# Designs tried in a protein design chat: VHH binders against q84jc2. Part 290

Target 1, 232 residues: q84jc2
Amino acid sequence: MSKMRNLVEEKFLEFYESWVIQLELYLHQLLIAHNNNTMSETELRHLISKLTTHHKAYYTAKWAAIREDVLAFFGSVWLNPLENACSWLTGWKPSMVFRMVDRLRKSRVVLVEAQVKKLEELRVKTKFDEQKIEREMERYQVAMADRKMVELARLGCHVGGESVMVVEAAVRGLSMGLEKMVKAADCVRLKTLKGILDILTPPQCVEFLAAAATFQVQLRRWGNRRHYVTHS
Key: E = the ipSAE of ESMFold2; O = the ipSAE of OpenDDE; V2 = 0.75 times the mean of E and O plus 0.25 times the DockQ between their complexes.

## First folded at step 16 (VHH)

Design li29 (framework vhh_8fcz_2; at its last look DockQ between E and O 0.69; V2 from the best seeds 0.78)
Fold by OpenDDE, look of step 16:
Structure li29 (fold): chain B 232 residues (1-232), chain A 126 residues (1-126)
Amino acid sequence: as target 1 above (232 residues)
Amino acid sequence: QVQLVESGGGLVQPGGSLRLSCAASGFTFSDNTMSWVRQPPGKGLEWVSGISGSGGQTTYADSVEGRFTIIRDNDKKMVYLQMTSLKTEDTAVYYCARFPYSELWEYLTSGKFDYEGQGTQVTVSS
């Protein structure tokens, strides 16, 4: 039996499918730009801006959706199992992007010492922020057997207007902290991304963004193939 | 074997129009995002336009936005590029392009992209 999807899940599924398709279109641009040494810095920056705007749109949509139902993102029906397995607090793990940079450094990207140093500093900071959020999540998970959860469990066995309202209130209360953590995680993602882009030159940014997009697209395709997942 | 065959190029005056065609074979066409790219004389490859597998989403380079239209026919396995208001700077060899998913990383790391087609020459001159 397939999981019944709620309205938030359905809407975000549609959004995400479209968003990923658009990402792939941008990827083609990035890949071509990556090997075009005749592009001006202005042109490169413009392309980078398009990509950053695209990513911004994702988080805008996500934050709107999590306001309605943050729990939907802990199932993430729009993702295949492989994508879900690679998710950290409803998205990519911020520290992962440094591995991408490392891979690029082993290929065509040449970083100067100053860039390397700044990236390392950013890596350390990012890891610290990740750990802080993880600790909060752990605290939350351990506190699951609190009064609110007990009340939810009790009321969940009843069907009725008043009971439903109370249950919903309890769920909202419980979800609030979760939403906060997810937003915090997203902030770390955005800060990390911005930090990397600020350190890299425009050509390097294009390479990095291409790598990131490639990873996302491939992860999705690999996961879909592996699990025979088809999306509408 | 994957094949992309471009056609429709030619000589045209500024302000003129051309329609390029690309015949695709050897892969699941509808599952692949397709692009048009061009190589102007003495310059590197430039991305021109892209279209999603279903054809529902399109994108254009700023330099061609509003003048070019990309269309695909998945039944015929064709991609088209309708070019209008052509400019001298549009002069280039135009290629229909897909990016094999299995080779994306190789392309990123090696910088080598093997065009599967021969391209079609577009020359805009007065």
Scores: ipSAE 0.851, ipTM 0.945, lowest interface PAE 0.5, mean pLDDT 90
Fold by ESMFold2, look of step 16:
Structure li29 (fold): chain B 232 residues (1-232), chain A 126 residues (1-126)
Amino acid sequence: as target 1 above (232 residues)
Amino acid sequence: QVQLVESGGGLVQPGGSLRLSCAASGFTFSDNTMSWVRQPPGKGLEWVSGISGSGGQTTYADSVEGRFTIIRDNDKKMVYLQMTSLKTEDTAVYYCARFPYSELWEYLTSGKFDYEGQGTQVTVSS
């Protein structure tokens, strides 16, 4: 990983550190709410809304940052964007969130058959949306492998001044395409989260959000400060 | 070795004020997010407020927002809860809490809250 400081990356990392600290504060509230049955349904729904808003704020900040420089969100091999497409576009696969849902089937709060059916339907739809993004990434990779774009990038390697404008246009095209795909992946993540919370009861939502927050907080402990995304 | 010592509770009339204190020892205080939780008579625990390790971020339960202020002093290893406009429903034993990373899944799974202090009684009544 390069030692060069990326201003967009630095600003987003500062945001992320503050964001995860606030998530930990919410986690304390979620843990107590889950285990003590002292809050009304109205109070639980307000807490769930705070968590939903907090997750939306993460993506709002991320989307602002990728508009400035989407390549800041790829790893040490960011100069090879075709290989970076295999890293599932700056985050966890959206369907991985269902591991936390599977935890609910083994915990204190019972899922009824209607909820199980709706969650399975959502899991299938989420996987379908993932496949759509993978197909769009393949089309993007083919378009970027077009010989004209490759030739322009290679020409920029050999020339000064005048060809800089052509190389800059190619880089802008790559960045716009990657930004589109990252936003598409994040939209699937958000849609899946909201779908899960819509199916679960308020106490089940609190348990799900507590488990997810516990994972995110512990991931930060293990040095995830260099990561730009969570499975949120 | 880890100790949390709560103090500052007492009997107060509605509308009154109190400041609770929590003295911490046996762990790296500034690395830990701290919370106040309370247990009203005959009820389970309620989360009241939390403060980040640096003190830069605070969060409050809806029922106390605007009336309570959480403060920390990392040099003295203290957490405070300044309470104003007290109501009878604020009557509870108040505990200072931390949630060590090694205990997070246990708290989630079992609901067992491991009190590290004795708590301090706040009674709001005429």
Scores: ipSAE 0.758, ipTM 0.918, lowest interface PAE 0.8, mean pLDDT 79
ESMFold2 (binder alone), look of step 16: mean pLDDT 80; pTM 0.812

Design li3 (framework vhh_8fcz_2; at its last look DockQ between E and O 0.77; V2 from the best seeds 0.00; counts 0 for: unsure alone 63.8 < 65)
Fold by OpenDDE, look of step 16:
Order: sequence, then C-alpha cells, then structure tokens
Structure li3 (fold): chain B 232 residues (1-232), chain A 126 residues (1-126)
Amino acid sequence: as target 1 above (232 residues)
Amino acid sequence: QVQLVESGGGLVQPGGSLRLSCAASGFTFSDQHMSWVRQPPGKGLEWVSGISGSGGQTTYADSVEGRFTIIRDNDKKMVYLQMTSLKTEDTAVYYCARFPYSELWEYLTSGSFDYEGQGTQVTVSS
C-alpha cells in the first residue's frame, strides 16, 4: 500500500525530484572539474557559488513547505527508506560531512595544518550545536503528554466540529515547535557547510561538494534499488 | 555495448555556428543524463553542458552559457549541441558523455574519465 500524500507532500516531491536531477547535472560538472583541474580559480569559485545557490534553493523551498506542513518532513515521502533512516531532523546530520572531509584527506586532498585545526574547531562546534538541538527535541518529545496531545489522541473517538477544532489547535501547536527545531537544525547544516567551504581552497571545495553530492546520489540509488522504489 | 558517436565538428570562423550531434546506443537513453565535454589542445577535459534524461533540465559551463544549447531527442537517441558565437577558445575535441552513475566513486577517487566516443574536432580560427 502506498502512503496517501497530502498537497504539501506532492508539491515537495515534485520539487525534490527536480532538485536532485539538477544536482546530478551539477555533479557531473564538479567531477570533471575536479579530475582534470582545467578551471581557473575564478571559474571554480563560480561553480561553487552555483552549487551553494542550488542548496539554498532547497532550503528556501523546504522552509516554505514546513510552514504549511512540517509533519510532512518527518515522513518524507520523497525519500526512500534508506534515505529516511539516514536523516537527522529531516535532513543530513551536520557532523557527517566531516567524515567526508576525512575521507578526502586520506585520498587526494592535502590540508595544511591551519585548515586541519579550523576544521576540528568547526567539528566541535557543530557537534555541540547538534547536541543542543537534540536535547530540545528530547524535551519536546517528553512534553508530548500534555492536554493538547491528549486531545489529539482522542481524534478517532470524536467526529464533532468542536472536537476537530481542538485537535487542530493541538496539531498547530505541535507543528510550531517542530518547525522551530527543524529550522534550527537547518541553520546548523548551513553554517557547517559554509564553515567547511570557508576553510577549504576552491579546488578542495569542488572536491568536497562532489563527494557530498556523490554520496547523496548514491544513497538515493542504493535505497531505491534495495527497496524497489521508483521515482519519476 | 554502449556506443556514443559524435559528429558535426569542423572549421569555423570566430562568431560562427556549429551543431554537434551524438548518436547513442546500448543503454536506456531516456533515463540517462547526458553531457558534452571538450578537450582543448594541450589541456585536460572541460565540462561544457548537461541535459537530464527527460530533457527538461539543462546546465551549462559559464564559458558557454548563452552561446551553446544542449538538446536531446529520446526517440532518436540523439544529443545535440548547438554552438553559436564561437570563439577561438572553443577549439577542442568535443565528446558526448553519459552521467557516470555506475562509476561515481571511482570517478571521484581515481580521477579517471572514460568516455565512449571518438569525439569530434571543432576548430575556431580566423
């Protein structure tokens, strides 16, 4: 049985599918640029900017969507089960990208000591921010047994208009809290990404972005294959 | 067997136009993103343009943006590159390339790029 989708889910699904395709197109450019080192620093910076703009577009769309229905992102129908399993508060876990950087270091990327130090500082900060958000989420989850949530639990028992209004109010309250947390998480993601890009040289940035995009694309492909999920 | 055959190259003056073609076979074409890449004399490969499987999305290198247009015909299994306002720096061997889904990690880590076609020579000269 396929999950019934609401309007927000459907719209974002379409957006995300398009967004991923565009990412793949950019990825090809990134890979060629990285492997052949044919681009000038100026050109590389422009390419980096293009990718960062693409990512910003995602969050712009996401934040518009979560304003309408943040709950859609906690069961993201546009993701396969593997992608969803790897999600932290509706997206990639910020600290994960440092593992990517580490892998690159072991492969082709040579970082100077100053870069290593800055990356470590950023890692520590990112972890701290993640933990802070997680604590807030935990607190929120524990606090779910309030009056509003009790009303939500009664949804199946009452069909009257007044009951519906009460439940709707409860859901709105819940959603507002979740939206706040999701935005906070996204801010950490964006800050982390910016931080990394600020530390790395343009060629290193391209390599990093290529690695990140590769991981994302492969995760999607692996998940689709494993779970027999077909997206348009 | 995957085959990509490029054609349409030639000698043109600056400001001129050319249309490159790529004939594809041996794979499900409509599901495959395609790109044009080029190799200038004495230089490495440079990505030029890409188009999604459906043809609904395209992207271009800054150096060719506004001058080149990538198009595909999935019924004919063809990819085209319309080049206008050609410059001397556009001189290169042009290759048609598939998005390397099966070789992404290898591509990322090894630095190798395997293109299937022979390429087509584009020379822009006065």
Scores: ipSAE 0.865, ipTM 0.953, lowest interface PAE 0.5, mean pLDDT 90
Fold by ESMFold2, look of step 16:
Structure li3 (fold): chain B 232 residues (1-232), chain A 126 residues (1-126)
Amino acid sequence: as target 1 above (232 residues)
Amino acid sequence: QVQLVESGGGLVQPGGSLRLSCAASGFTFSDQHMSWVRQPPGKGLEWVSGISGSGGQTTYADSVEGRFTIIRDNDKKMVYLQMTSLKTEDTAVYYCARFPYSELWEYLTSGSFDYEGQGTQVTVSS
């Protein structure tokens, strides 16, 4: 029943489609800026700020939607199967972006020693934060499984109104725990993004943002080509 | 074959107005985000404005925001750039461009973008 959608899913699908279109428009601007940098440092910083604001707007909308239905973000209807397969706790894995920085260093971006040192420190911190979240998620899953066994035993002894209360409590506990973990993961994503942009110079930030947006757009495009094309 | 034909350029005084046109053919126009880019004399490309395939979303460079308006007509396969309050700094060859879905990685790595049209010259001089 993966195609059944509730109000939260329908609304976020509309938001996400619009958000990706705007990202694509900004990407074209980034691609021109990175090729022929005729922009002043002030103009570059403003472009970077537009991209940062656009990403923050995504999380603002996501966190509002998560309060209504966090489960919608596990196997999202606004993402194709390839995008969903690449998700770590409802989004990109924070440590993965350092591989993109590494690739840029090999082709287009020259970093000074101080930047390399700061990026390595951030990479280690990011990985540590990821692992902390993964351990918390594992412990939450174990606790929920143990709670399910207790609730199943209780259902066998207390048929009726108490069984409804037990199910409702289990659902509330699951949603609250998942919302907490998703927000924690998103905070690591935002801290990692901010950390990278603080370390890089404005031209280097443009290179990074262009590469990141290109990856996101291409992943979506490649995943969508697996289905038949419908003419409109 | 894909073809973009820019027109509507000319000589205008500062503070004046112009409307550039771009006629598109050889591709599914409504699927493509479109942009205006410009090349000032002796300088590299500058991105000016972009519009989504449906026309519902637009974006502008800081230097033109509030002065230029990008518009599309999907039935006529046209993109326009309504330019007002023109400045001498707006002097450039203006090109219409498709969002480069198929060339994203090439553009990101090589930094070269082939213009699909000849462009249209805008000259703002007192």
Scores: ipSAE 0.746, ipTM 0.914, lowest interface PAE 1.1, mean pLDDT 84
ESMFold2 (binder alone), look of step 16: mean pLDDT 78; pTM 0.790

Design li30 (framework vhh_8fcz_2; at its last look DockQ between E and O 0.76; V2 from the best seeds 0.00; counts 0 for: SAP .675 > .668)
Fold by ESMFold2, look of step 16:
Structure li30 (fold): chain B 232 residues (1-232), chain A 126 residues (1-126)
Amino acid sequence: as target 1 above (232 residues)
Amino acid sequence: QVQLVESGGGLVQPGGSLRLSCAASGFTFSDNAMSWVRQPPGKGLEWVSGISSSGGQTTYADSVEGRFTIIRDNDKKMVYLQMTSLKTEDTAVYYCARFPYSELWEYLTSGKFDYEGQGTQVTVSS
C-alpha cells in the first residue's frame, strides 16, 4: 500500500516538474505575443491550441493518477505549501479565473457588450456548479467524520484484527468518492476554461492564457523561494 | 547587473547559415530559462525559440522549427542559436532574453518587453 502511494507520487512529481517547465517556455512565448499585433489569426490560434493541449495533457495525466491514489492530490508532494494552501478540490477554484477576465476588461483590450453578457452568464453558471460541488463535499466530509467515529467506537470494544481491516476498507471506499468529486471539479474547470476561450477573441485569449500561466508560475516561484530559503 | 551580449550576426544569402551567440553575466544563468527573440524591420517583436534552464526542453516558433537550433552551455554561461536554411523573412535584430521571473507581473500588466542587450543584426538578402 505504502509502496503504491510512493510510486504514484514519484511518477506524478516527475510529470509535474516537466509540465511546469514546459509551461514556462510557453509563457515566455505568450508574453511576447501579448503585445504583438502583427501575428496572424492562424498564428494566434496555433499558440492558443498549444496551451490548451498542454492543459489537457495535465488532466489526462492527473485522471490516470487519481484512479490509483486520489489522496496524493490532497497536499501533494509536487506542490509547495503555498500552492497546496491555495487549492480547492486539488486545483484552482473555477470562479478565480473571472478575476483575470476582470483585469482584461480594464486592460488595453476592450470587451464588447456581447462578450461581457456572455461572460456574466458563464460566471453565474460556474458559481452554481462550484457551489453544488461544495455542498456535495460538505456532505461527504460529514459522512467521513461519522465513519471515523464508528471506527473509534469499535476499537474501544476490542474487535481485533478485523477492526484494522474495516478501517482500511472504509478508507478505500472513501477514496472512490473523493475521486468522483475531484473529477467533477476538474470538469467544471475545463468547462469554464473552454467557455472563456470561446467568448474571447484570439488576441484576448492570448492575454488570458498569459495571465493564468503567470499566476501559476508566480505562485510556484514565490512558494519555492520561501520554501528553499527555509530548508537550504 | 544583468548583461546579455549578442553576437554572430551578419549578411548572408538565402539558404545560408549563421550561428548567433549570447554571453550572459550578472545573474545565475543555470537557474534561468532563455529565449531568442527577434524584431524584423518596422515590426514588433517575434519570439523565436526557448530553452529550459537545464537545456532539457526546447520550443520553437513554427516559422523556424526544423531550421534553427537553440543550445546552451551553462559552464560558459552562453546561449546559441544555430540558424540554417535562412530566408529573407528571417532578417531582424536578434536578442537573447532570460525568462523574466522577477518582472513577470510587471511585463504581463504593462506588456512592455525590455531588451537587456543591444542585439545582433541578421540580414538575409540576395
Scores: ipSAE 0.620, ipTM 0.867, lowest interface PAE 1.7, mean pLDDT 81
Fold by OpenDDE, look of step 16:
Structure li30 (fold): chain B 232 residues (1-232), chain A 126 residues (1-126)
Amino acid sequence: as target 1 above (232 residues)
Amino acid sequence: QVQLVESGGGLVQPGGSLRLSCAASGFTFSDNAMSWVRQPPGKGLEWVSGISSSGGQTTYADSVEGRFTIIRDNDKKMVYLQMTSLKTEDTAVYYCARFPYSELWEYLTSGKFDYEGQGTQVTVSS
């Protein structure tokens, strides 16, 4: 049986499919720019701005959707199993991007000592922030057996007016905590991304963004191929 | 073998119009995003326009936005670029490019872009 999707899932699925398609088109542009040494800094910065705006749009949509149903993002029906497996708190793990930078350093990207130092500082900070969020998540998960959850477990077996209201209230309470954590995680993602882009030169930013987009696109393609997932 | 054959280029005056065509073969056309790129004289390859696999989404470089239109026909395995209000700075060899899914990492690391076609010359001159 196919999983029934709620309205939030359906809307976000449509959004995300469109968003990823657009990302792919941007990626193609990034790849070409990456190999064009005649592009001005102004042009490169403009391209970077387009990409950052695109990413901001994702989070804007995500946060709006999370406000309605944060639980939808813990199933993420718009993602294939491979994408889901690589997800940390409903998105990419912030510390992962440093691996991408490392890979680029081994290829064409030459970082000066000052950049390397700043990246390392950012890495440490990012890891610290990740761990802090993880601890909070763990605390939350352990606390799941609280009064609200017990009530949910008890009433969840009954369908009735008052019971439904109580269950919904309990779910909302739980969701509020999850929403805060997800937003916190997203903030770390955005801060990390901004931090990296602030450290890198415009050409390096283009390379980094291309690498990141490549990873996203390929992960989706590989996952879809492996699990025969078709998207509308 | 992947083949991309561009056509439709020529000499036009500023303000003129041209329609470029690209015939694609040797890969699953309907599953690939396509782009037009160009190489002006003495400059590097620059991205011009892109279109999603279904044709539902398009994007353009700022320099051509509002003047160029990219379309595709998946049944015929064709990509087109309608160019209007042409400028002297649009002079270039134009190439049709498929999205290089299998070569993305190599592209990033090697910095080599393989144009699978010969391109078509567009010259805008008074």
Scores: ipSAE 0.813, ipTM 0.924, lowest interface PAE 0.6, mean pLDDT 90
ESMFold2 (binder alone), look of step 16: mean pLDDT 80; pTM 0.822

Design li38 (framework vhh_8fcz_2; at its last look DockQ between E and O 0.01; V2 from the best seeds 0.00; counts 0 for: pae E 9.6 > 2, placed apart)
Fold by ESMFold2, look of step 16:
Structure li38 (fold): chain B 232 residues (1-232), chain A 126 residues (1-126)
Amino acid sequence: as target 1 above (232 residues)
Amino acid sequence: QVQLVESGGGLVQPGGSLRLSCAASGFTFSDHAMSWVRQPPGKGLEWVSGISGSGGQTQYADSVEGRFTIIRDNDKKMVYLQMTSLKTEDTAVYYCARFPYSELWEYLDTGAFDIEGQGTQVTVSS
């Protein structure tokens, strides 16, 4: 039991470290494309496809891992405390990504009326889906407040008894519900990302993806530099 | 409790036709996109087709486009897969799957769908 869950965390840590390194390499390509006006739309679409594929690979790996241990994604060992604190249901909050689109509109990205209308429709739908998930999550939030219940269930399988069986049944029921909620949240994330990329032109997609990758890399770097109080 | 019950499979010759059915219960049917997913012998799950909650949007895997048609009846809480021009590679167990939301998104794999039923066997053989 506890060995399988340790292996899940170990495997995903290795995956995530490689995944972030590759994201940083793609960020370099995005920044070159942003600064280079000679790239064709075909070249831009290839780069956008690489980023889309990279994000899809993250979710493919994540969904395989949550089937084995969804609780590993609440307070993940592969994220620093700042990254974990910014998580909404194990990832970025879908409605918040529109702040990045708004920043681009105000500074350098010119959107036509049809794009603006589609983005507002997507924003409203995204918020609605997000709120539906939040209402359903109310039934399960208590489990995320006490990771120790999970550890007691693991230790209890070495002791036995009816009280251990009741706790394990409750943990299984909670884990199944959490898996469904995490998948639902991830689907809203993917729908929102895809929707934005479908509405934006290829140059606009490059700017959006560069901003998103920059934010993620900076959050990781800043969180890793956080100072700690040291005692004797 | 979500329940999905598949039926309508069977043995058919290459070039033949079948209609699969899926009866759904335990959730607000029209709020969820639905899909058909299949598992060929000795292989993993493969997404086949999807339909939005309203039925206004459909999607198909390249391997079945033009041959299969997905249909839903929200009043009866049913999803169907009309299969024509069947090939031996269509041999698989077919599952009805529920998506958490009413709209489909390109590139979502079978991990995002809830598969609850036993499936129905389709065998295409001479």
Scores: ipSAE 0.011, ipTM 0.402, lowest interface PAE 9.6, mean pLDDT 81
Fold by OpenDDE, look of step 16:
Structure li38 (fold): chain B 232 residues (1-232), chain A 126 residues (1-126)
Amino acid sequence: as target 1 above (232 residues)
Amino acid sequence: QVQLVESGGGLVQPGGSLRLSCAASGFTFSDHAMSWVRQPPGKGLEWVSGISGSGGQTQYADSVEGRFTIIRDNDKKMVYLQMTSLKTEDTAVYYCARFPYSELWEYLDTGAFDIEGQGTQVTVSS
């Protein structure tokens, strides 16, 4: 039986499918730019700007959707199981992108010592921020097993009339905490991305973004083939 | 065997129009986004336009936005580029490209993009 989807899930699924398709087209641009050594700095910066704008659009849409139903993102129906398995608090793990940076260091790309130092500092900061969020999540998860959750569980067994309103209120309360944590995680993601792009040169940024997009596109395609998921 | 065959190029005056065609074979056409790229004389490859697998979404380089239109026919396995208001700076060899998914990392690692087709020459001159 196909999973019943709510309105938030349906809308975001449509958005995300479109967004990923656009990302793939941007990837074509990035790959060509990566190959073309004759592009001006201005042209490269413009391309980078287009990509960053595209990513910002995702979070804008996400945050709007989270406001309506944050729980939808803890069972993201727009992602395949492989993508979901790789998710940390409804998105990519911020510290993961440093693996892509490391790839740059091992490739034909030469990072100067100053860049390496800054990237390492950013890595440390990112990890620290991740840990803070994880601690908060742990605290929240433990706290969920309190009187409110017990009440919710009891009501869940006998859902009817006034009980429905009480259950909904309880769920809303729980969702608020989750929303806060998801937003915090997204902030770390955005800060990390911005930090990396600020440290790298325009050509290096293009390569980094191309690597990131490639990873995302490949992960989606591998997951879809494995689980026979059809997307637009 | 994958084949991309471009056609439709020629000599035109500024302000003129051309329609390029790309015939694709040897892969699942509808599963691949397609792009047009071009190589001007003495310059590297530059991206021109892209279209999603279903054809529902398109992108254009700023230099061609409003002048070029990319379309595809998945039944015929064709990609087209309608070019209007052509300029001298549009002079180039035009290629269609599918960017094979299995080779994406190789492209990144080597910095080399291999064109699969022979391309079609577009010359805009007075």
Scores: ipSAE 0.891, ipTM 0.969, lowest interface PAE 0.5, mean pLDDT 91
ESMFold2 (binder alone), look of step 16: mean pLDDT 83; pTM 0.856

Design li39 (framework vhh_8fcz_2; at its last look DockQ between E and O 0.74; V2 from the best seeds 0.77)
Fold by OpenDDE, look of step 16:
Structure li39 (fold): chain B 232 residues (1-232), chain A 126 residues (1-126)
Amino acid sequence: as target 1 above (232 residues)
Amino acid sequence: QVQLVESGGGLVQPGGSLRLSCAASGFTFSDHAMSWVRQPPGKGLEWVSGISGSGGQTQYADSVEGRFTIIRDNDKKMVYLQMTSLKTEDTAVYYCARFPYEELWKYLTSGDFDYEGQGTQVTVSS
């Protein structure tokens, strides 16, 4: 059985598919830049800027969508099961990117002591922020049997236009808390990314972004292959 | 076996036009985004343009934006690069590339890009 999708899901699915395709093209740029030692700092920074702008576009679209239906992002029909399994509060786990940095360090990337120290500080901060959000989410999940949820359960037994309106109001109330948490999580993601990019040199940034994009693209492909998912 | 064969290069004057072609085989063409890259004399490989698998989305380097157009024909397994208003700085060997997904990490770690084609020479000179 195919899951019935609402308008928000459909729109964001289309957006995301397009966005990922663009990401793949950016990845080509990043990979070439990574392997080109003749690119100027200015050129590298420009490429980094294009990528950051691309990511900003994602969050702009996401935040617009979550205002309409944040619950759509807790199903994320635009993601395959593998991608969903790797998701933390509707996106990538912020602390995960430090593993990517570690991988880069094991390759050609040489970090100076000052960078290592700053990255560690950022890692600690990121983990702390993650934990704060997780605690809040846990609190929210434990509080599911609150008045709002009880009301939804009660109203679920009734059919009618007025009941629908009441249910919608209740759902909206519940969604507000989730939206806040999702936004908080996204802020941690954005801060973490910014932090990393501020610590790394332009060539290192390109490599980092390439690694991140590679992982994202391959994760999607792996998941699609494994679960026979077809996307545009 | 994957094959990419570039053609269409040549000598042109500044302001001239060329159309490059890339014939692809040995993989599911429509499932892969394709790019054109070039290597100017004495410089490293630089990205020029890219097109999605379906052909619905394209990207261009700033240096060629508005002058170059990338298109593809999935039925013929071809990717093209229409170049107009050519400049001397466009002189390079041009390659088409698919960036095999299974080799992406190799590209990240090796520092070497192994383009699958022989490339086609574009020379812009007065």
Scores: ipSAE 0.876, ipTM 0.958, lowest interface PAE 0.5, mean pLDDT 90
Fold by ESMFold2, look of step 16:
Structure li39 (fold): chain B 232 residues (1-232), chain A 126 residues (1-126)
Amino acid sequence: as target 1 above (232 residues)
Amino acid sequence: QVQLVESGGGLVQPGGSLRLSCAASGFTFSDHAMSWVRQPPGKGLEWVSGISGSGGQTQYADSVEGRFTIIRDNDKKMVYLQMTSLKTEDTAVYYCARFPYEELWKYLTSGDFDYEGQGTQVTVSS
């Protein structure tokens, strides 16, 4: 009945708490850079590189952790319920990031026709890759259910260790399939992020990264307030 | 009412040291990350350093890394910037900054930061 955290969850909780606090400090840098018209292109590219490196560090740690326990990333203990509710295959949904670009276009970011064309091409490719992963996830779920039903039916008239072995095989199959799907989703996320940053100019990249970090920090703060609020 | 009051600036020679202070009031100090920002003559605001609410994590601009240390005292509600090996390029008005979480999206799209205090002048000159 008691909630129990395994070693993977404990280690990643510590990592993620540090990582998101560092993201908040990077957000301070982005917000100041966002308002400073005197920064050189070199300075902007350096800041963008720091943000890109920070995100890569997250995936490096995540991929190491999912090798040990991919299920920890479905309903993560280091995220509040609002953050978990917004997750698609253990992270942000790649196609939804273009809504943030669209909102920036309506307020602060002016894109030329060539950028708009490239962003639309990327949006279509991202959605295609996303849908492919969703179809693969559906097939995986069906295949696991069918395999489990067949094995349980075959063992239904026997008692003992055979039932445990079938359950263990099903769990191994689930974990292997989920790890594959999570890595595929993360690759789409990284390709989408890279693609956006390649299309945008350095000042536009700072605007985008500031918006993305703002959303993530605010989600965490809003969700934590609701999550930990108690009646007096 | 939220207030940030910077102090400790002055005139100093290159290579010298100063310690800037920021007294905070009107909010739960330990819940907020704090930054030092500066405005050099004729330039926009430049981020210098930041520190997490607990004080356990810090970041520094490349130009000050290894020379400046950001410190906070949550009991006294103070943020400090210990500056050493000062250069003429460090000449600026220094502000203590609190980035209000409820207003971050507003500031990203349309607003300036309201909580930068009055600043303290640091002048590094031979």
Scores: ipSAE 0.690, ipTM 0.890, lowest interface PAE 1.2, mean pLDDT 83
ESMFold2 (binder alone), look of step 16: mean pLDDT 84; pTM 0.863

